# VHH binders against Gluconolactonase (gnl): the designs that were tried, part 4

Target 1, 316 residues: Gluconolactonase (gnl), of Zymomonas mobilis subsp. mobilis (q01578)
Amino acid sequence: NGSTIGKITKFSPRLDAILDVSTPIEVIASDIQWSEGPVWVKNGNFLLFSDPPANIMRKWTPDAGVSIFLKPSGHAEPIPAGQFREPGSNGMKVGPDGKIWVADSGTRAIMKVDPVTRQRSVVVDNYKGKRFNSPNDLFFSKSGAVYFTDPPYGLTNLDESDIKEMNYNGVFRLSPDGRLDLIEAGLSRPNGLALSPDETKLYVSNSDRASPNIWVYSLDSNGLPTSRTLLRNFRKEYFDQGLAGLPDGMNIDKQGNLFASAPGGIYIFAPDGECLGLISGNPGQPLSNCCFGEKGQTLFISASHNVVRVRTKTFG

## First folded at step 1 (VHH)

Design g34b (framework vhh_8emy_2)
Fold by ESMFold2-Fast, scan of step 1:
Structure g34b (fold): chain B 316 residues (1-316), chain A 125 residues (1-125)
Amino acid sequence: as target 1 above (316 residues)
Amino acid sequence: QVQLQESGGGLVQPGSSLRLSCAASGFTFSSYGMHWVRQAPGKGPEWVSSISSSGSYINYATSVKGRFSISRDNPSKTLYLQMNSLRPEDSAVYYCAKDEIVGATWDYYYGMDVRGQGTQVTVSS
């Protein structure tokens, strides 16, 4: 009795080990201003997702449906007029400490939230004395290091924001000992990111329509990038095919298959870079981010005004 | 400044057709993609259809695909939605919206670009 949307398109027989094309894309949440940053909280068995423009973090369970987890989720209210486009929380991951680590666009920081008490604290809010733009997404190394992106999307007028302190949009690595490294300053719109399971590769999306790329960085033994190669350019999908969305959020399964937001939906890439398939919402509907949850074989996808779920054969 | 004026709605029986129009002013119409969005009582906005600035790329919500056709006339600055085989579930206020690309995580934000008063479509037997 639940509604379904979209379709799954198979590009390679290799998709069959991951996902059936007949699998329904089930709507689990609706009437969201913009859904983002889903994360499954295993200790408590619930989904959290962000609504950055609304400054709300929502919770979902199959039994109770959608409820408010944090309001405000990011910037304290009242929000300064004309300074924030997205004052809320954005991307989220459960850290090795069991806390919810939040790319907090409005607070302009990486935050920690206790999933039980809902108390929050700042992890890091600046690099060499300059405030971050608006952190967007993050991903943990098994060592406890966290990689995160800092595009200007939370700020009114983006790069031309009156409160922007950095003259770049960075990708950062925070070590468990507190050392903060700027690992990439040359991307126009760094957005989603993910580590390969062996941590030799970091995937980073660039959500700029002029350069709509997913990059793969080779990492050394210290988790620092040594080179990058292009996984895919989506200019044709965006401009020639008119598909909705730009390279955005992503996640990775235990086999190294990448599930990446791009024009048209969530693309599935094998570890060797072959594109295997595409999960699409309604035509014109961007699918912005995803995470694995429940018993590890459910993919949750933020889908504009909706959150949807898809049952997979793979484990996240 | 930006003005969108929808028209063409009305009360019709199931299986009927209607053509909605949206007259645009205050911006360079031929430079922007356009959308149709609808909102039924007690529901949030539902995206219906989009058309690129040139008209070369057209998309539809699955609920209306094969029944609705979006088109535009750039010289007259008018957007159209031809609605065929109307069903009770199509009953809503229909709004046209100008696309805005702001270098964000999305290219389309259906709630923020609605500028018109809408046109009411009621499909009832």
Scores: ipSAE 0.000, ipTM 0.163, lowest interface PAE 12.1, mean pLDDT 88

Design g34c (framework vhh_nb_b201)
Fold by ESMFold2-Fast, scan of step 1:
Structure g34c (fold): chain B 316 residues (1-316), chain A 124 residues (1-124)
Amino acid sequence: as target 1 above (316 residues)
Amino acid sequence: QVQLQESGGGLVQAGGSLRLSCAASGFTFSSYAMGWYRQAPGKEREFVATISSGGSTYYADSVKGRFTISRDNAKNTVYLQMNSLKPEDTAVYYCAKDEIVGATWDYYYGMDVWGQGTQVTVSS
């Protein structure tokens, strides 16, 4: 729309190789109920983003602006009363097959969508016969394995939902041959995730105000976790500073810099874990997720009722 | 429609006291956390204090022991009692419906629910 919001804060001169503090944060979409899960579709040169509570998936191009891509995006209409908080699609990635892979909160499944025909199919909707809670985000390995999170956010009453079948909120790995592994069951609110470029590390956010953490898992040669360490605890930012947001979506550039949603906005971490800077939106509004797009240097950010873009010096 | 209206700001000498009030309407006040934030000239908006629906309070380190947040659910009002004021407390003070405590649901809807602010000036 031509307006700008927020600001970029530098914590380290190492930020200068990634982003200038004077770079405008441009509003490209507005009047969204809750923006989430942006993905750039290279073959069509367009952005898709989810609105999970509205059950809509929207499309954006610079010349046409915002249009509806899928409605409903997740759960079929009519939505059962009292069962769903977020019936729509959420996180998305373009898969190795060129299809849009969707963490679908309302269908309670990993779905794939043909970007041309808009036809949908279920990839996986259960683990050992129990339905997923509400898949939230996903990330592909170079081999085509997909990691995804399954918090209860799509379900009314969350962990106490009458339709929740699992007694945990999982992180899963689906291998290209169809093998599904539960790789973490001990997180209260697993949310965003990303692989390092060398795939030796998996970053996972926990969007629980009682434990607002970003974890980093060490992966073996089979892509399975062997250990974890804490990248960052955001308790001070959330409670002492009262900053908006919880650890949520994330993405990573080709140099291994992590762009992670947390209280205050999108934090930029170097591969060694140093926090380099922060992209903030409007005061009091969370920045929930991000993706790289256009010619690879544009960062798109879901910013509550807005979607914004920031032109970087790095490649996603 | 959520509305927040701050009052009680003004001029005061260092060491003095002020009591800010925020009148809320358009939502079920007793069910949500309320907060105070402030913005000094040339600075970013910063957290001051929050109070949960159940009465639990959280304060910024800079105001602990000097400021007290409280609420009156019958009047749909949140208060900030400011004692031992310092020139560094000079700012516009904003009331907010704070998603920190209460419905996680409401937090994820990205509501911008800020009042217009009230100016506090502390002279030396």
Scores: ipSAE 0.000, ipTM 0.156, lowest interface PAE 13.1, mean pLDDT 88

Design g35a (framework vhh_5c3l_4)
Fold by ESMFold2-Fast, scan of step 1:
Structure g35a (fold): chain B 316 residues (1-316), chain A 124 residues (1-124)
Amino acid sequence: as target 1 above (316 residues)
Amino acid sequence: QVQLQESGGGLVQPGGSLRLSCAASGFTFSSYAMSWVRQAPGKGLEVVSDISGSGGSTTYADSVKGRFTISRDNAKNTLYLQMNSLKPEDTAVYYCARGEITIFGVDYYYMDVRGPGTQVTVSS
């Protein structure tokens, strides 16, 4: 704790309303195998984050530092040999019920965890009788519907996994009444996702090096996509510039600015799609996901073996 | 600019037939896999059928297999869906979608552009 890494790069003067280039990127956690899915738990004032390959969910507070919250976080031990690449929890959000909702790679399900008792339960683990691949990230609508991605990253051999039941990698919407809709089946590696504050747009990352894209879907009044457009393709950043990471996790502030993991770090996009700036770690260090926390003006970022925080001028 | 425009939808009685067309512009049509996807009222998307850029490979959802036929005319930049033996559960907005075959073989293709859709209603 107390050390700083990386740098903030300004692409547009519009960044100045969000973040100063001199803002420190402060290391709050180290020695993590792979940090992912940070979530701020307001009712308790603590950060949770996943370590999917280690099958651990960790907790951080300013006063106590890092401790274990759940071990195992995902799949029960012992882990079946040769079936799981990432047996742990991954992306997380606090649901309208105050529970921690978890994209759980190892149980191949959306799970709920009580932040006080640490009791867990299955929300949904299949679509029309077929088990999910390995849910990766999720995002809530104001009405309580949850959008989530289901890439094969938790499974050994990915699309060629012996236990994979679906012949696609989906994006799903679970309504509060329990209705489960498949809303996109054509992405190779759906990963992070976020809703615009007015919920007219859904952003979805594709973490495939062959098509490293962030997509924007237009949503109808039922929260279902009607069309999509490309926000950005990162092939040049990944292949030509050799920057670390692929389009991964994301989050959004109350003004609609998107903070999205991609090759080079966390990119900041205005609601109109202009790229305003970039938060980078050390050279070669992927920044995989982020969340807002504390009083809403702190961005926490999962940064490979580290978790870092950045103070913003905007509210998440 | 990339554009997809569907046509051929309408009201049809159960057991009837419709042929949907999709006019494509702004890209090299023969280089992309194409799909038909549909969305019934209050439901998510269902991928109905897809076809490779050359037309040499096609797939169908189990719900439409044997009843629907996908085809393309690369000289006219047009995608087709012949729908036979229509059922009330086929009622949906049908979208034409562009897919790209990935060079690293992660997935067969992805849908990056969709048209505005055409309504198909199967009712007596």
Scores: ipSAE 0.000, ipTM 0.132, lowest interface PAE 14.8, mean pLDDT 88

Design g35d (framework vhh_8ghr_2)
Fold by ESMFold2-Fast, scan of step 1:
Structure g35d (fold): chain B 316 residues (1-316), chain A 125 residues (1-125)
Amino acid sequence: as target 1 above (316 residues)
Amino acid sequence: EVQLVESGGGLVQPGGSLRLSCAASGFTFSDYSYIGWVRRAPGKGEELVARISSSGGSTSYADSVKGRFTISADISKNTAYLQMNSLRVEDTAVYYCARGEITIFGVDYYYMDVWGQGTLVTVSS
């Protein structure tokens, strides 16, 4: 597209190893209802991203621009009246099998999609006989376990939804052998998540304006949480500074730097928790999620009605 | 309008006492498993110092405060209290009231879904 938006703010000289403040934030896609869950597919060199309210999954390449990859992306059409707020796909990751693993809000399941045939299959859709709310994001361990969040955002009336079967909004871990563990039931709006490269820590966003937190869980050798610590509370940024967005999607580079959506844009945290910088869109524009792509140094960011690209010095 | 509002913090000398209050609005304590007090000091992680079941029948305390702090609840006022005695400089922190429940995977850390704004307690001579 060639247009640029926003700005990069430096909070620490440590940002200089990751990103230059003069780096342009390039608009690569526009006219999306709500962009979410970008994932780079190395086999084919393309970006996929979700538009959950529109029930569309879109594909982008430098040569061809934006096209429709899956429509519907989540719930089969016609969508039942009054049941779904976001019937589409949301967060996505390429799994160890080379398939696109999808947090599918409308199907209320973790799905996988063959990137060539577009054939879909259910991975898991329930915990102990109760259907998930609306899975939102997911992250793989090196062993092939997948962590995912299950907030009510896909459902009309959220926690008050007539079809909601669980009395909580969970964070889950699915082992490669099929064992499903509920690892957190006390968050109001669990959303984005990421593992540290050494897998000793799990980061989880809570996208509730009453409790707009990013949490860090310490993990045992089985990948289960033993404690948690608050990384940051964003009430000040949201209420006092009036910044757009809530803690949402996130991703991590190979050095353990966390790139996390929160009020004001994508915050960059070092592994020790120091906040190094902020990538912002236009005033009032939330930046909801991100992924690394191309040769591993390009950060793609879902930015409301846009998808943007930032070329970094780090590798994801 | 679901809110928890803390009060009673302030400056106190070592060996002194303070009583923190936590007023709930938009829900009743019987709607949730636990009300707890969590503190955060500069450079330290979160510590759950005390919790009480929504029925008021069961309490637990961190080892650092056992015998000095007492949690209680007045269900008619929808208010929880933390009585803090024999205060030490290391008790200096922002104290948060929170509601929540125990995770089902044997993690004894209580996960909290609604938090108050916090009240500062400074113990200094």
Scores: ipSAE 0.000, ipTM 0.154, lowest interface PAE 13.8, mean pLDDT 88

Design g36e (framework vhh_7d4b_2)
Fold by ESMFold2-Fast, scan of step 1:
Structure g36e (fold): chain B 316 residues (1-316), chain A 124 residues (1-124)
Amino acid sequence: as target 1 above (316 residues)
Amino acid sequence: QVQLVESGGGVVQPGRSLRLSCAASGFTFSSYAMGWYRQAPGKQRELVASISGSGGSTNYADSVKGRFTISRDNSKNTMYLQMNSLKPEDTAVYYCAKDQWLVEGDYYYGMDVWGQGTQVTVSS
């Protein structure tokens, strides 16, 4: 039999429409330094995932298993000594142009990668003349606008980095016409993000142990935030229960159920905010990010040194 | 450089107690989360318990909740596992582990395993 890890915990009978508690969490990749940013490439039927500390982007197929897709994945080698903690690619999404859009920690930019030629190009690398910190994750609107986060995690010494140009860690929106808006500057560690299917809400995680929150922003008709509310504070899970991980990556299904990395694993929230269940790795194992793939019902999860797969009843 | 030395294992009857110790050196002890892993022959290694750098937060595997208590003394660079109500299923080699990344940082990557292990056997 193949390797499985962890467990699924049910908090609400509403989970039964999404996932069976008995579903195995299958290990599909191992020996990764830190798995992150999985994305399913429908045109080709393969998974890509990042290893930001290792500066490698890997590919997985059901038939061939794991291979190297890009090395280096982010910063060109040689890496400048003492400047980068995570020189590689991180979060990824397939854009409306069929290219892989990459939150590139080491290049400090949103990049595009051609999935066939593997050629890369810069989309945006600065806001009003100041270089981004280290973009971490991104999410597309139906119109082709891209939301992305810019925490300092790629940089040695984080906020105290010698090369950090911004006095904040931002959340940005890049419009299809090239307009770049800073939509949130007040989060300490913005990380994962996702849009609701009706695009009235933007979810953003803050991976700061002192403020381990998932926020929900209400969006106007132009996709800009008007207010925010707290979805959940994970201080008790992190400090009182000692659960592994911090609010990190997330994704959303077509019904608006949010699958969000937080202390303990991937939490499943209904559109009304009710927490339905939890997908956990082994004790002490963070689950950092996720994406839907295959025929839309398979959830792939980056799980520290592993990538795992969970068969769901929902569609991403 | 990094050294973790386990002690306190032994043979014990079901229902009895053992206390494991892990003496750490080669790193700033209070800056790292620590944990105990165990591995029985032919089984996967599992994390039993973890503790934050300050000792303020603990986490336990479901199989040991209510029976095991993890603690640390940062002044002595030592971590402990108090194992009460021991069961035959607790028979394993127990390993001391250090977090791969700074516990005081705002990112948690998980634990690496170091140390040679200490055998715990629960039988008559």
Scores: ipSAE 0.000, ipTM 0.185, lowest interface PAE 12.2, mean pLDDT 88

Design g36f (framework vhh_7zox_3)
Fold by ESMFold2-Fast, scan of step 1:
Structure g36f (fold): chain B 316 residues (1-316), chain A 123 residues (1-123)
Amino acid sequence: as target 1 above (316 residues)
Amino acid sequence: DVQLVESGGGLVQPGGSLRLSCVASGFTFSDYDMGWVRQAPGKGLEWVSDIYSGGSTGYADSVKGRFAISRDNAKNTLYLQMNRLKPEDTAVYYCAKDQWLVEGDYYYGMDVAGQGTQVTVSS
C-alpha cells in the first residue's frame, strides 16, 4: 500500500530510546472489517491477524501482501443466527510448541493452529463444566503457562446473551500441566493482557467505557495474582477529549515498556508507570492491538480497517 | 467535590447482621468501581470487597460467603450486607471510589470520605 497515517506524540524525553516522533506509521493492509490480534510467526517470517466480525484470519508478507490464512477462522459455518457478534478468531500468540495459540471468539475456546498444515485443535473450552464466553486475548509466561481473557464481545447481547453460561467475565491462567485457574472475576470487560519480563506483574485492560482501566496485578511465585493497582483510568480521554477506542490489546518489549491500546491510540508506558508517548491513527480511528515482528524491532498495530507498521528502536 | 457518606453501623452480637450504605455525590456514580475497606482498632486499612461499574464483585477471603456487596446506580448508593458477623469484623468501615492502591497486604481507594461507619461485634 505505501501510505502513512496518524502521528506519534512525545510526552517524555525517555521516549527517544524507544521511538522517534518522525517515524512513519505505514499502512500494510486495508479493507479489513475490524483488525485484531496481530502475531508475528518467526518460522516463515510472516504476520497473521484476525478479523473477528468477518470470521477470517489473514496472512501478510512484504513480497505477497495480504492473503486468507483461515476462513472461517473461528465458528464453523453456517453461524447460528442471532448468537454471535464476533464469530472469528481474535488475539493470537506463538506458543512454546511453535503452534499459533488463538483466543477463538466464535468457538469459545483457546485453540491451537499448525502454521504449516492449518489444522486446528481445542486446548480448553470450559471452566468447571461451563463454556467460556468468547476468549479475546492471551499471553505466555516463560514457563509455558498461558493467561487469557474471556469477555462477552463475541456473543450477541454481551452479558445478556442467551448462550452465556458464566455469571462473570474472567481472566484465566492455564498451567502447562493442564490446571486451569480463574484469577480474576471482577472485571466487566477484561480484554488485553501482558506479563512483565520478570513476570512479577500482569497488566490487564478493561474495555468498558464506564471503567476504562488498565490494571497491574502483582503475581506470586506460582504466577497467581495477590493484589492489584491501577495503572491508568482513561475516562478523560474517552468522554472529555472524545478520543477513539477503549483499553484493548497490549504487548511488552524486553525492557518492560508496555505498548497498550487505549482511547487515542497505542500508549507507551515505562516499567515505572510513566507514560512516554502515544502512537495515533487518523482522527476517529481506534488502534486495538499490537505485536513485535520481523527482526524484533518492528511494531505491527491493528488499526480498525487497517494494519500498520512502525519501526522502533526497542526489541519485543 | 467528591463526597462519600457511610451509614448503617452499630453494635451487634456475634452471628448477627448489619447492612452498610454509602451515598455518593460529586461524580457520575455509575461510571466508577466502588468498594469497602475497613480499619480495626490499632491496625491498618484492609480491603473487604469491591464491585465494578459493570456489576462483577470481589471479596477478601475473611468475608467471602458472609458479606455481599451491591449497588443502586439510580440512587448513587453502595451497600454491604454483612451476615454471620464475628468479633474480628469489628472496625470502622469506609466506602472507597475507583483508583485502588495496594499498601502491603491492604487494598484501599484514593477517595475515602467522612469518618466511616463503626461496626462493633461483641457479646
Scores: ipSAE 0.000, ipTM 0.121, lowest interface PAE 18.7, mean pLDDT 88

